# VH-VL binders against Probable molybdenum cofactor guanylyltransferase (mobA), part 6

Target 1, 202 residues: Probable molybdenum cofactor guanylyltransferase (mobA), of Natronomonas pharaonis (q3irt2)
Amino acid sequence: MGERTGVIVAGGQSTRMGDVDKTVVDVAGVPLVRRVANRLLAVVDHLVVNCRRDQQERLAAALEGLSPTFAVDEVPDRGPTAGIMTGLSTVETPYAAVVAADMPYLDPELLEYLFERADSHDAAVPRPEEWFEPLHAVYRPEPMAEACAEALEAADARIITPLSSLDHIVIERDAIVEHGSLRSFESVDTPEDLERARERLS

## First folded at step 1 (VH-VL)

Design m03 (framework fv_modakafusp)
Fold by ESMFold2-Fast, scan of step 1:
Structure m03 (fold): chain C 202 residues (1-202), chain A 119 residues (1-119), chain B 107 residues (1-107)
Amino acid sequence: as target 1 above (202 residues)
Amino acid sequence: EVQLVQSGAEVKKPGATVKISCKVSGYTFTGYYMNWVQQAPGKGLEWMGWINPNSGGTNYAEKFQGRVTITADTSTDTAYMELSSLRSEDTAVYYCARVGYKYGYFDYWGQGTTVTVSS
Amino acid sequence: DIQMTQSPSSLSASVGDRVTITCKASQGISNYLNWYQQKPGKAPKLLIYAASTLQSGVPSRFSGSGSGTDFTFTISSLQPEDIATYYCQQYNSYPRTFGGGTKVEIK
């Protein structure tokens, strides 16, 4: 298969961990974002990290040795549509996986499946429950980045706006459980989630 | 324009079953999950469950599990909510509501269906 | 289940007044909170999603803020048409749960 890129969207996060940057929080000896990057790099050749400018230095430290390309948001807190646009704008491969920085159980087998399903489409976006998981999906970089840019220009930050303009395929719950773990979508949002992750990953 | 139109008021005896419809127009029915919400007289809102019209998959609140069944008919763009073993405390207005992507918000609601359970 | 506690249960204010309603979650829900307006005999209407994002077509006098467990909804200058019951709703986890509602009346 051709080369693949993985994009970690780390900017614009809402934290419930006392105003710390949760992307670099320690999870059983390894920063949260590094756990995501390690799992992502099992299926991709290149790593891009979308982040706020104030995060770049500490993310570079957390990802030491992995040679990430940084895609910095000049305007912070514009939501996931802007983060996806910024990240995908730096990608040079035919397809890229886009994942959130706080999903330490990211399943490489599920990501492989998403790359397979995205073939000949603009996107493969999972829907494990009732919501799309746009930060756990595979995209053609240029069409998705352009669709996101158009949505933002129209002051419409809803992810459905760029997705509805693309040839996207929806990966429903049944296909997800057949090809991977639903735990792939679990994020670390609270101190309780963090303690659970430390227990599971130690 | 997006519209969700529900069936008319129902009066039922305790132990009966009620089936309420929610017919949609103005959007792709299979593109959005349909939720159902109960509102008892003078009380707040309580989520009952959802259906994915594309797959037929459902998720129900534990309070209603075993009594509620949500279905969808893609040939008529209609969602249904069926509640069995009716009790007086099921007297309420029932709403269907469409979920917007990503943020789990109810962006469009049906007008509501009043169900009265009395002996 | 996540319990949503809304305060106050009712309030009376004058046209032009600033109205503030609070909503407290029993556990952290990040910004996964929506606000709805319900007028008597009508279905609820979405005003705010993701704690602070105003739905298209909703007047700018409505605003929301907060994250984690504590959330605030504000009407900067109350208008007669704003008489309604307002509900917060979390979507962080199932089941989705609503606050008890705040009835807003004009004096």
Scores: ipSAE 0.006, ipTM 0.503, lowest interface PAE 11.2, mean pLDDT 87

Design m04 (framework fv_modakafusp)
Fold by ESMFold2-Fast, scan of step 1:
Structure m04 (fold): chain C 202 residues (1-202), chain A 120 residues (1-120), chain B 107 residues (1-107)
Amino acid sequence: as target 1 above (202 residues)
Amino acid sequence: EVQLVQSGAEVKKPGATVKISCKVSGYTFTSYYMNWVQQAPGKGLEWMGWINPNSGRTNYAEKFQGRVTITADTSTDTAYMELSSLRSEDTAVYYCARGPRYFDWLFDYWGQGTTVTVSS
Amino acid sequence: DIQMTQSPSSLSASVGDRVTITCKASQSISSYLNWYQQKPGKAPKLLIYAASSLQSGVPSRFSGSGSGTDFTFTISSLQPEDIATYYCQQSYSTPLTFGGGTKVEIK
C-alpha cells in the first residue's frame, strides 16, 4: 500500500560511448532508457532520473510525457553510490526501486516482489549469481541515502559498503526464478547486447 | 490455447453498478497484465485501465477514475471490472485484453466483449 | 494525454487496390504504435506492433511504417476479408489512446 517511486541511475561512466550517450540509443524504435522507464512505471507512481548535467536535455526528450523528476549529479563520475544517494535524496515515498538505465528487460513482476519483501526492512537486494544487484533493488530512501553519504565521506565509493550497513534482505536466485525472469538483470553493454535486444524487442 | 471469456450481457438502470468478469485459461494468470477497454455504440476504442494480477496494483484512465474498480482473483484466474454510478453514456461493449509482461503494452488476446446497456 | 488523429475516417476501394491509412500523434511516441483490425461484432485483433512489426499469423499484405509523430498502415492488395475498421493505438504513455478508426469498405 501507498505511493512508490522508481529511480533510474543514468549518469555513470558506462553510459558513454565516445560522443554517444548509451541511455538514449535506439532499441527497436524506442530509446533504451524509455524501455526501462515504461517497465518501472508499471509498478511505481513517481519517476526520478539521476543523471549527469550534460545528459538532462536528451533524457528529457527520450522520456517526454512521463513527467520525470531529474536528480542531477553536481560532481560527475563519482560512481553509482553517489548516483543512488542523489536520486534517493529527492524521494518522498516510503520505498523506492533503484534501477540502471541499461536494463531493457526489466521485469515489473520481479520489482513488485522486491517491494513486498522490502516491507519493514531498509532494503531488498537480489543476488541472482555471485554478486548483489544494487541497481535493481528496493530501498527505504533515507537510510540508504545516509549510508551512501557516509560511505562517500569515508572515501569508500564501493556500492556494497552502504548495503552492508543496512537492515537488508537478500533475494536469492531460487526466489527470483519463482517470481520473475532472470532476464530482468540483463544490461545492454556491448554491440552484441544491443543487436540481441533489437531482435528480441522488435 | 489462450482464452479470455467474459460474462454475459447486462441491462442496468441509471445510478446502478455493473461488475463484469474475464476468466482466463491457457497461460499463467499472474504473469500478464489485464486491460479493460470501452467501446460505445458506433464509436472507437477507449482504454479504461489495467491491473497486475500478481500484485493487485491498478492504473486507471482519468475519465473513469473514481467510478471504475479493476480487481483480480488469483484463485479462480478471473479479472473484474466494476463501474459505478452508471449513466446512459456508459452503454457500450467492454473488453478485457491481455498485455504482454516484458516489452510492450500490446493487447495480444482479447475477450469476446460484454454488452452493457444503461436504460431507464 | 497523447491524442491520436487518424485519417481518413472511412474509405472505399476495389479488390487488389493499395490502401493507406495515416495516424498522427500529438507528441513523439517513438515506435510505440500498434494497429488493430476490428470486424463487425468482434473484438479487435492485433496486426502490427512497434510501428512496423507484423504479428504472427497476420498476412504479409499488411505493413506499417513511421516513427515519432507520423505513422502509416498499408494493405498492399485489398481482399474482401479485409473489410473492417482499423485503429492505431499509442502504447508510449498512460492513458493508452486510440485513433478514431478508419472504416474500410469495398466498392
Scores: ipSAE 0.005, ipTM 0.445, lowest interface PAE 15.1, mean pLDDT 86

Design m05 (framework fv_modakafusp)
Fold by ESMFold2-Fast, scan of step 1:
Structure m05 (fold): chain C 202 residues (1-202), chain A 122 residues (1-122), chain B 107 residues (1-107)
Amino acid sequence: as target 1 above (202 residues)
Amino acid sequence: EVQLVQSGAEVKKPGATVKISCKVSGYTFTDYYMNWVQQAPGKGLEWMGWVDPEDGETDVAEKFQGRVTITADTSTDTAYMELSSLRSEDTAVYYCATGRYYYGSGKYFDYWGQGTTVTVSS
Amino acid sequence: DIQMTQSPSSLSASVGDRVTITCKASQDIRNYVDWYQQKPGKAPKLLIYDASNLETGVPSRFSGSGSGTDFTFTISSLQPEDIATYYCQQYRNLPYTFGGGTKVEIK
């Protein structure tokens, strides 16, 4: 079908920002996760939020009006591979974008390009520098969820394991800068990143 | 340049405890699991366990449970492996090794420390 | 635990020879096997990952194949600098396990 889903992976903890749940932290009047969701919804029809049980009420408040479907981790703190599996297991569209909850500069033009490139493949995964960005990628839900499940059965929570088994297209730096902004991959991890985001988005 | 630099050789008595360090540079320490591997003299490689430096979670092989403690200090980008109740059969070279968490390949140990020799003798 | 049985334990070959080493897993591990080279007194070095992929910077004479339970590592034309012990390793299940190693020597 012609519909698209966006999955936000929000289940992680960040000790570098203290005890604050960074997903709902205010960034110039708008919660961090809502900035991500607003940008994601420019290119997708359905929103899924993967999270821990203890985050669900706060995330529902932050995303009020956007009708998110929550995909709660059965076992918390299993890492992003488990979060991707849980989130994608609820998806019924042919393709889904998977993004992290802490990327406030997420570029809808780049996401649109990733959906185009993923066609006929299991995944389109960007590589802006040396590192792949699996939490800023487009996947066929079933193959990716199955690959993640297999990795977790092997007691290997690393996202590298499912990616290597998929028919994936790598989106290299040159294609990224042609079709979007490298800032799309910038995350808020530290108090300094947060202050920078508040200045940029005010 | 990615480097894993381990602490120097140790000579210990049976029953003692040894703590080996692995100092990381050239990548983000919290992005990748740090593994520890034992190699007895003239023998093969044996996986001991890993730590996730981001949250401090560990997994330790059954053979070493109760004697091995693996930790990470993010303020100094250093991983540690502590082995207690030392026996002569613990005489070995110990390696730290890391694989890429977010790299789109199945590379498990693409970076290794130089090794730390531990000798246990009476 | 998944047992990795590696054979032979040692071999001697001449420069230019084709060298073949095998690993057998006690259960299906798909393609979740890596191969390492260890020279005397040195840490291991990754050569092949995911059964058949050549690591960057590794000479093309090294190759890997196999799936499921049976895996092969090949050196198509042995060179003097290839004297080392070679190990397979599975990462399908914890604990991660290595083969017993194959010591490669030149006649």
Scores: ipSAE 0.000, ipTM 0.476, lowest interface PAE 12.8, mean pLDDT 85

Design m06 (framework fv_modakafusp)
Fold by ESMFold2-Fast, scan of step 1:
Formats: structure tokens, sequence, C-alpha cells
Structure m06 (fold): chain C 202 residues (1-202), chain A 120 residues (1-120), chain B 107 residues (1-107)
């Protein structure tokens, strides 16, 4: 399949731990977002980081040496649909992995498998338990960005995930376990999660 | 556009069975679990169970095990909740709901509710 | 099962008042809590997800905070249309569990 891009979605309210920008918090000597980027770059050729404008300078510092392309949200805090759209709009490769900035155990083997399964489809999205993981998935950039744009244009209080409109393959729990680690989906959300990650990754 | 439309109100005798439908439109039925929630008059919300419409897997709360059957018909994009051996305390509004929480994404769509009255 | 204890059960406040509702989980649930508004005869409506994230289209006077076991929901300036019962709900594990609800009335 050719060159691959990885998009890290680093903006939005879920990346705030109180007043702290969670994405650049130290995890055993390495910023959280850099742990995600290092794992992502094991399987992709290009790195795109979607973020708020106020994050850009500190994210550039955290990702020094990795040559990220920044895709800055024009309006902050519009959720991941806007972040995914902005990030994927800068992608020039046939497929891109989209991952959240707070998943330090991101599994490169699982990402390889998602790229393989996405071939000839618009998306490969894992469903390890009940929920789909759209911020841990592989997409065709243009169809997904267009679906996100369409969702954002809707004047509805309910948000419909753009996945519903795409030709997508669902990767169920058994396939995930066979090809990677369920820990890939574990995020750092609380101070307790952060302490656990520091212990595990030291 | 996205809607969950439930069947109409039911009045049943004790010991009867009721089957409530929930018709999905505006999203891919098989992409999300369908949940069922009970709300007794003047009381709070109580989760009953879910179904994965893609393969028919279900999980039912302990309180309702043995009396609740949840099914899905992918040909009509309709989920069903069947409650048997009805008792007066089953008088409630029943909701279907598609709930999704994963990282940034969320989906939270509720049916309008179906009132079930169990009376002698 | 994770028990969600919500307080108060009811409150009366004036238009423009700050309203605060609390919810305690029987065990640590991280930020896996949502807040719903329910008006008479209507289905619940999501206001806050992941403890503090405001649902699209919901007025900014609604906010949430907390993590672990203690959560707070706030209406900064109560409006007449805010008369409703409010519920917290955890989604860390099945079965999903809701708080007992807080009925908000205007004096």
Amino acid sequence: as target 1 above (202 residues)
Amino acid sequence: EVQLVQSGAEVKKPGATVKISCKVSGYTFTDYYMNWVQQAPGKGLEWMGWIDPKDGRTDVAEKFQGRVTITADTSTDTAYMELSSLRSEDTAVYYCATLYRSGYYYMDVWGQGTTVTVSS
Amino acid sequence: DIQMTQSPSSLSASVGDRVTITCKASQGIRNYVDWYQQKPGKAPKLLIYDASSLQSGVPSRFSGSGSGTDFTFTISSLQPEDIATYYCQQYKSYPLTFGGGTKVEIK
C-alpha cells in the first residue's frame, strides 16, 4: 500500500487535566504525546498533530526531532470530529491512522493490522468491548474528512459519528487479541492513571 | 435525522408478557449496542441490558435476568425488549437508547419511551 | 455494581441562582460519568459527558467537574427552562448505574 500518515488528535477538553495540558505531562521522562508519537512512527512515515493554537509551541517542544506537521483548529473545543477533519485535511497518503494523544501503550502491531484490514475500505475501526474506538482507527483521509465536515454542518444537538456514513470494517475483540494488545486502548485520564503509567513505563 | 422510535403504550394483566419495539433510523443499526432503561413512576433510571445488533449478543442486569429477552432484527433495523411474568412493580416507562463513549466520540440517542401499565 | 449516590434529592432556587448537585461513586470511576437532564414526559438529554465535557448545543451555564469518586454538576445562572430532574450516570463498568436524581424547581 504505499506511504502512511499518523494523525494525533491532541486538542479538546479531554486533553485537559484540570488546568494542565495533559498531552505534555511527563511520563517517566518522556511527555505523554511523545510516547504516542514514538509508537505511531513505528508504522507510519509522516506525523500530523491536530491541536489547539495555545498548545502548538509546547507540542513542538515535546515532539522535537520528529518533524510533525501541525494541523491547528481554527476554533478550539469543537470536539474530535473537528479535530479529525482538520488533521486528515492535511494528509496526502492513501490511508492514515488517527489516534488520541493520551494512549501511551499504543500497540504498533495492532496498528499494522488495522492498516492491512482497511485496504479497499474507507476505514478499519476496532471494537474491543462495547464501544467503537474511532480515535484508534485507520481511515481513507478524504472520505472521513468529508463525513466529519458533513456532521459539523448539521444543526443538531446530537452528534452522529461520521463512521455511520463510511464503508468501514469493524475489528472485533478476538481479532484484536490475536494481532495486538488490548492495552493499546488504555488512556491516561486521571492522576491515578498517570502514576500507573509512570510505574509501568519507567 | 437520527431517531429511535418506540412502539405505543401497553396495558397488561399480571402474568402477561409485553414486547416493546425500537425502530432505528439515521445511523447504521449494527454499529452500536442498543440499551434498555426502565423508569418507574416518580423514580429514577435503571439500566436493564444491551444487545449488539451485529451478532445478537446480550447482557441483562441481574434484577431482570430470567424475565427479559432482548433481540434485534437487522432486516428492519428494529430492536425489541420482551418482559415476561409481569408484576405491578413493572409499571414504568421503558426507553431504548444508543449510548457510546470512546475517547472523544460520544453518541447519546434515546427513544421517546413506552409506557407499560400492569393492573388487575 | 457501582453505586451512584446523588444529592440533594430536590432543591428550589430562584432564577439567576447558582445550583450545585453532587454525585458520589462507591468506587473509583475515573472521569467515566455523564450528566442528564430529564423534563416531565420526556426522555433524558445528555448535558455533560466524561465528567466535564459540554455536549454540543448545550448552554455554557451547565458545567461538570470531578474525578475518581466525587463529582459536581453546576448551573451557573438558573433559567426557567432548567426546571427538570438531573441524573448522574457511570459508565466505567456494566451494569450502567444512575444516581437517584435531583429535582430542580424554581421558587
Scores: ipSAE 0.005, ipTM 0.516, lowest interface PAE 10.8, mean pLDDT 86

Design m07 (framework fv_modakafusp)
Fold by ESMFold2-Fast, scan of step 1:
Structure m07 (fold): chain C 202 residues (1-202), chain A 117 residues (1-117), chain B 107 residues (1-107)
Amino acid sequence: as target 1 above (202 residues)
Amino acid sequence: EVQLVQSGAEVKKPGATVKISCKVSGYTFTKYYMNWVQQAPGKGLEWMGWINPNSGGTNYAEKFQGRVTITADTSTDTAYMELSSLRSEDTAVYYCARSYGWYFDLWGQGTTVTVSS
Amino acid sequence: DIQMTQSPSSLSASVGDRVTITCKASQSISKYLNWYQQKPGKAPKLLIYAASSLQSGVPSRFSGSGSGTDFTFTISSLQPEDIATYYCQQSYSTPRTFGGGTKVEIK
C-alpha cells in the first residue's frame, strides 16, 4: 500500500523555556505541535505522536480533530533514539517520516522529496550543514526501530549509531535547497525563537 | 499539600445558570488539565469536559455542549464550570479533577447543585 | 463515543474473598484504562492507571490487567474498608467515558 505515516517525537524536555511544555505553547493562535502536525499531514495519511505520559492529555487537546495515535514511552527521558523506536514500533505503513515537535516551519515539499528518495532504501536522512537531521527524516519503520533497540541495548543513545547500520541515503544541502526550504529544520528552542515564530506565522 | 477546593452547594431554579469554582494549590496550575465530572443522585460518573489552563483550550462532551463553559484564571489558580439553562436532570454533585497524562489523580471534594422549583 | 460496559453492577462478598470486576470497551483503547474507588459521600480516588499500574499509596491487593477491549480489576483479599463503588474509565479519546460502576458490599 502507498500509505504514509508521520511520527512526531514530542517527549523531550523544554529546559530553555523554564517548566513550560513547549510543544503546546501558542504560536500565533496555534499550538507549536499543531503547526508541525498540520504541515506533516500535508504529505502523510496517519499521525503518530511519541510522548511522555504526563504530556499525553495536553497533546491530545492541541491535536484535537487530527486523530493521532499515541506512542507513549514506557521509560521517560531516554532521549530521541528511544522516542523514535517507540514511535516507529506503532507504524503499519512501509515508510514513516519522523519529525521533532518543535519545527513549526516544516516544509511539506521537502518531506515529499525525502519519501521519494527513501524508496528502496531503509532511510533518507538530510545533512544540511555539518550534522545529520535524524528528527527530520524518512525511515522504514521496522529496520530503524530494530537498529534503535540495538543501540540502546549497547548503552549508545546517539542517533547516528542506528543510522550507520542501515542502508540510508544522505540528502545533501544542494538537494535540500533545490527541493525545499532550509527553514524546515529551524526549531523553536528559546523565548526569542518563539517571538520570531509568532511574528513569521501571524 | 496538593489540593483542589471547590465552592459550596448551590440551589437554583429551572432556567438559571450556576458557576462552580475549583481552586488549586500545591502544584503548577498550568501543567495539568482540569476536568469536570457530573454525578447525578444514585448514578455513575459522567465526564463534562476539560480545559488546558496553559492555552485556554477546551473540549466538551456532546450532552453538555451549548450549555457548559469551562474557564481558567491563571492569576488566581482557579478553574470554573458554568452550566446554563438548568433543568431538574442537572441536579447532581459536580467534581473537578486534574489530569496527569491520561488519568485523574486528584479530585475536588465535589459541589452539590440542586435544581428545583 | 467509546462505550464502557462494566460488570457486575453490584456484588456482595466476604472479607478475605477475591473480587473480580470486568470492563469492556466498544473499540480498542490499548492500555488507556483507569480504575477509581468511590466511597459514599466522597470524591473518587484513583487506584489503577494504564490498565495495570498501581497508584502510589494504594494497597497491593488491588490490581488491574487487560488491553484492547477487555479489562479486569481484582481485589485479592477483600477488606472491610474496600466497601465502595468502583468505576473503570477510558482515557484513549475524548470524550472520556466511565463504566456504569460496580457496587461492592461485604456480607
Scores: ipSAE 0.006, ipTM 0.438, lowest interface PAE 17.0, mean pLDDT 86

Design m08 (framework fv_modakafusp)
Fold by ESMFold2-Fast, scan of step 1:
Structure m08 (fold): chain C 202 residues (1-202), chain A 122 residues (1-122), chain B 107 residues (1-107)
Amino acid sequence: as target 1 above (202 residues)
Amino acid sequence: EVQLVQSGAEVKKPGATVKISCKVSGYTFTDYYMNWVQQAPGKGLEWMGWINPNSGGTNYAEKFQGRVTITADTSTDTAYMELSSLRSEDTAVYYCARERGIVGATKYFDYWGQGTTVTVSS
Amino acid sequence: DIQMTQSPSSLSASVGDRVTITCKASQDIRKYLNWYQQKPGKAPKLLIYDASNLETGVPSRFSGSGSGTDFTFTISSLQPEDIATYYCQQYYNLPYTFGGGTKVEIK
């Protein structure tokens, strides 16, 4: 199989963490985004970080030694669809995993399974509960980036819009638990989540 | 099958300490947080605290801080809740409850112990 | 601490009736709310998680709805075995807090 890229989408606002940029918050001695990057790099060869320009310096510090390629959002606050588009536009490998910067329990075994299922398709997207997890999925970079661009031009920022136009495979809950952990999707959104992550990862 | 089995009823004098156990089976003890909940007679549920059995890390509600100690023994798959300086208002049923965290920030108590009645009387 | 206010504190209804219980949070908790059933002399049992999701093995007559500060729990057709006290619980922030409970009795 060819080389793989991992894209971390870090440009979102941390509304429930106040004014703190949660991506660089310490989790038991390691910044949150670095925990995600370390787990992601277990299954990919290249790292791309999608972020706001104001985050770039502190993300570079948190990811020191990993030499990430930064994919900066020129227009801030356009949501995850725009972040995915920007991140994937820099990818040169046939497939890329796209993950959120706040998932410290990211499961490399599940990501490996998503790469396997994405083969010969445009995307493998998990649906562990009611909603798709587009920031925990594997995509063909160009088709997905183009679909996201079309959706944004139509003023439709919903991720289901680009996804529905692609040859995508849905990974249902039963397949997820067979090949990995549901904890892979667990995000740090609140100070309470952060405290739990610090306890679990210490 | 998942089971949480608590120790039996206790009668204590004011000022004493009580230690309640919650022995688990049917799952990996270190994979789930364990919570403790107090219910005074004829009243509602009140959260006391949790422990992460994997790390030993704890968090306590302010009302019980300084009097409650939650511990876990991974060799016997048993969680403990110790409450000191007992007062008559501590007369209650105490429950252990397993916390399941799933996708996102979703957290709920999927399995509960049967409860332990603690009576504080002179 | 986030305060959870349940209404009513008690109700009496007939078998087959639709029963509605409300829960109000003192601040926006999004959908981070669970519902538990406690039968006399027993431990609580999870019925609904994340405001509207039915726990496995729980009868479909139970449902939940709402987001933000206002939540509703419904029993579409009350059965005799549903005699219990029902509690909402927020998990948006520590400490976890429960509503005061709603005691459901059959007339």
Scores: ipSAE 0.000, ipTM 0.447, lowest interface PAE 14.1, mean pLDDT 86

Design m09 (framework fv_modakafusp)
Fold by ESMFold2-Fast, scan of step 1:
Structure m09 (fold): chain C 202 residues (1-202), chain A 120 residues (1-120), chain B 107 residues (1-107)
Amino acid sequence: as target 1 above (202 residues)
Amino acid sequence: EVQLVQSGAEVKKPGATVKISCKVSGYTFTGYYMNWVQQAPGKGLEWMGWINPYSGGTNYAEKFQGRVTITADTSTDTAYMELSSLRSEDTAVYYCARGLSYYRYGMDVWGQGTTVTVSS
Amino acid sequence: DIQMTQSPSSLSASVGDRVTITCKASQSISTYLNWYQQKPGKAPKLLIYAASSLQSGVPSRFSGSGSGTDFTFTISSLQPEDIATYYCQQSYSFPWTFGGGTKVEIK
């Protein structure tokens, strides 16, 4: 298909583990965000990293050699909906994958399938369990960025809210399992998750 | 006062095209999506599609895709719904209804409805 | 498409009665459910949004509850002006879909 962009959302408060920025923590010799970026770049042509201003230097160091474009949040603490909006606002391609910075097991085959399913729709969003995974989805940048902007203006913090207004297709568990690994959705949220990732990826 | 005012009743022959207008007042037209809903006589409500007047982006229900076209004219604050290749089962009241792009507010302001009768 | 099933299709009750209607979604829609009232010859009116939030200007006798797949709409004390058809509608996924409606009549 044409050119694709991948957007890593790294600017949320959930990127912190206590007093540290988890996006740049070492996971078996490779920073967490770089593991995400390496997997994402298997299926996209351009890399955009949404982040807080205070993260930019650290993220640039972690992503040396990958030529990321930074989409910096003007106001911190607005949550992932704001991060998606900021990131997608810089995208010039027809579709972009949006992923969280803490998913080191991202499956490129599943991402490829999401791009295929998103064709002619505003979004392809997986639902591996009860909840949608909006930080592991493919979007048309302009419609999604606009939906996020409207949700923020209305002070609705839930990241699922913008999605409900779009022409989106839901990729249910059976289709996910047929085209990729459920581990694609596993995130590193806690110190225990980090130790597990270090063991798995060493 | 927020109002949606629709054009008047139409009588059409099978195979014709009908175009219904929905003129808004009392709010920023580009700040809200405009939905179109069909209601056949004695039947329930069926969503046809919507338009974002800011971007011109549209979304249509599969049942109507290929026959329905929704447009918006921001210079006159008017939304339009055009339905082609009319059949007798298209006889219905058609409503425009304002909604936010996200779910929480529902369709909170509705036009008065436009009756379309398709007869030989 | 998400199918919305309303029950009952019609009911008759006396003024002052508690009226309950239900709406079932074919898949989980979280709280993305709205309830509308439609009187004969009139456009629908939004009563409840987000499953349980009362629209401004709507009397407190109307309420909604539920999440996921099962939703309930209640009129705590039926009034003569409440004679209407009531519809649920999901706004979780396109195309937006309505329940078949519940016609509420007075005995």
Scores: ipSAE 0.000, ipTM 0.431, lowest interface PAE 17.9, mean pLDDT 86

Design u03 (framework fv_murlentamab)
Fold by ESMFold2-Fast, scan of step 1:
Structure u03 (fold): chain C 202 residues (1-202), chain A 123 residues (1-123), chain B 106 residues (1-106)
Amino acid sequence: as target 1 above (202 residues)
Amino acid sequence: QVRLVQSGAEVKKPGASVKVSCKASGYTFTTYAIHWVRQAPGQRLEWMGWINAGNGNTKYSQEFQGRVTITRDTSASTAYMELSSLRSEDTAVYYCARSPYYYDSSGKLFDYWGQGTLVTVSS
Amino acid sequence: DIQMTQSPSTLSASVGDRVTITCRASQSISYIAWYQQKPGKAPKLLTYDASSLESGVPSRFSGSGSGTEFTLTISSLQPDDFATYYCQQYNSYPRTFGGGTKVEIK
């Protein structure tokens, strides 16, 4: 019953899209990050965007009207673990969904299910294939931010490391398929992914 | 031209609070952080905390946690630092300084400073 | 907290001298800045990222060093350079400053 926050982690560089900031690339008339934010806001009350300082004005323009709170990284290029920590440090709700900025098919039904499953735990993290999806998960902000800080202090930038120290539940493929779309985890990483997204979302 | 202009000198009694302002001009206020740094007479510079002018997020030095509050007014392009429960040891010049939110290849720390505000705590 | 130790605390020099000020961090860092402060004035940024010279700062100023040992060098001291100099790390929070080095007339 409590209020929910959604955190978009947008600070990562993309080498496969050239020198462009993929978070603001147009996908059938709507910026990539805005598609993520629109879907996330179907299930959350507050929007936080973790980003680099050089992205902030572009992201503010792309998200105009959605009232995002920006959580800007003080030190760039520290990876998603640092981005999650910075984003979650601004959250005041009991739970927050953390999603990547490049997932335009984000499924609100699946996110709703992850919030339900996270109840009484530190995290609900999906495993649609062989690997965990920590940038498509629901966390208690304080335990996760602290675990991320501890991992960074130990010079372990793997986003799976903070997760392993938490009381987390794993949402396996069968439960995901029953409660949402596997397409929710599909990211835009290449020009080919972008053209596919433009075709699907036009 | 980038400028940070601070409010004037203050004289306070022990136990009082003081609020110092820092008005920014010449740049987009919400795209930078404002830090507060103090210097007691003849002593080293001491970092107190900072605020992200865009989202209002703050971070404070452990020594000042619970006594310092940093805020901003985006419509006035002004940052504020309020220090409560003043002691004689708080007598210092208080500076605001601008920095990027993150440090990249062009990153700097404290590239522009306010002129300083002398706060004297005496009975 | 990262401790920053400057040496010497006071340095007497003549115009034209080469002046070197040192700063030691209690742990390895990459992000350090140097500031000049004149009496009654705010500090002025001289160098950042250990060796990058701030725009408008004379080329006689240079920063160097890595790991835990850093230096600020003034290759040929000018009358305008008599001031107190501070190093500062911005590798982690809290931001910490050295104790300062006062460069005064010999």
Scores: ipSAE 0.000, ipTM 0.418, lowest interface PAE 20.0, mean pLDDT 85

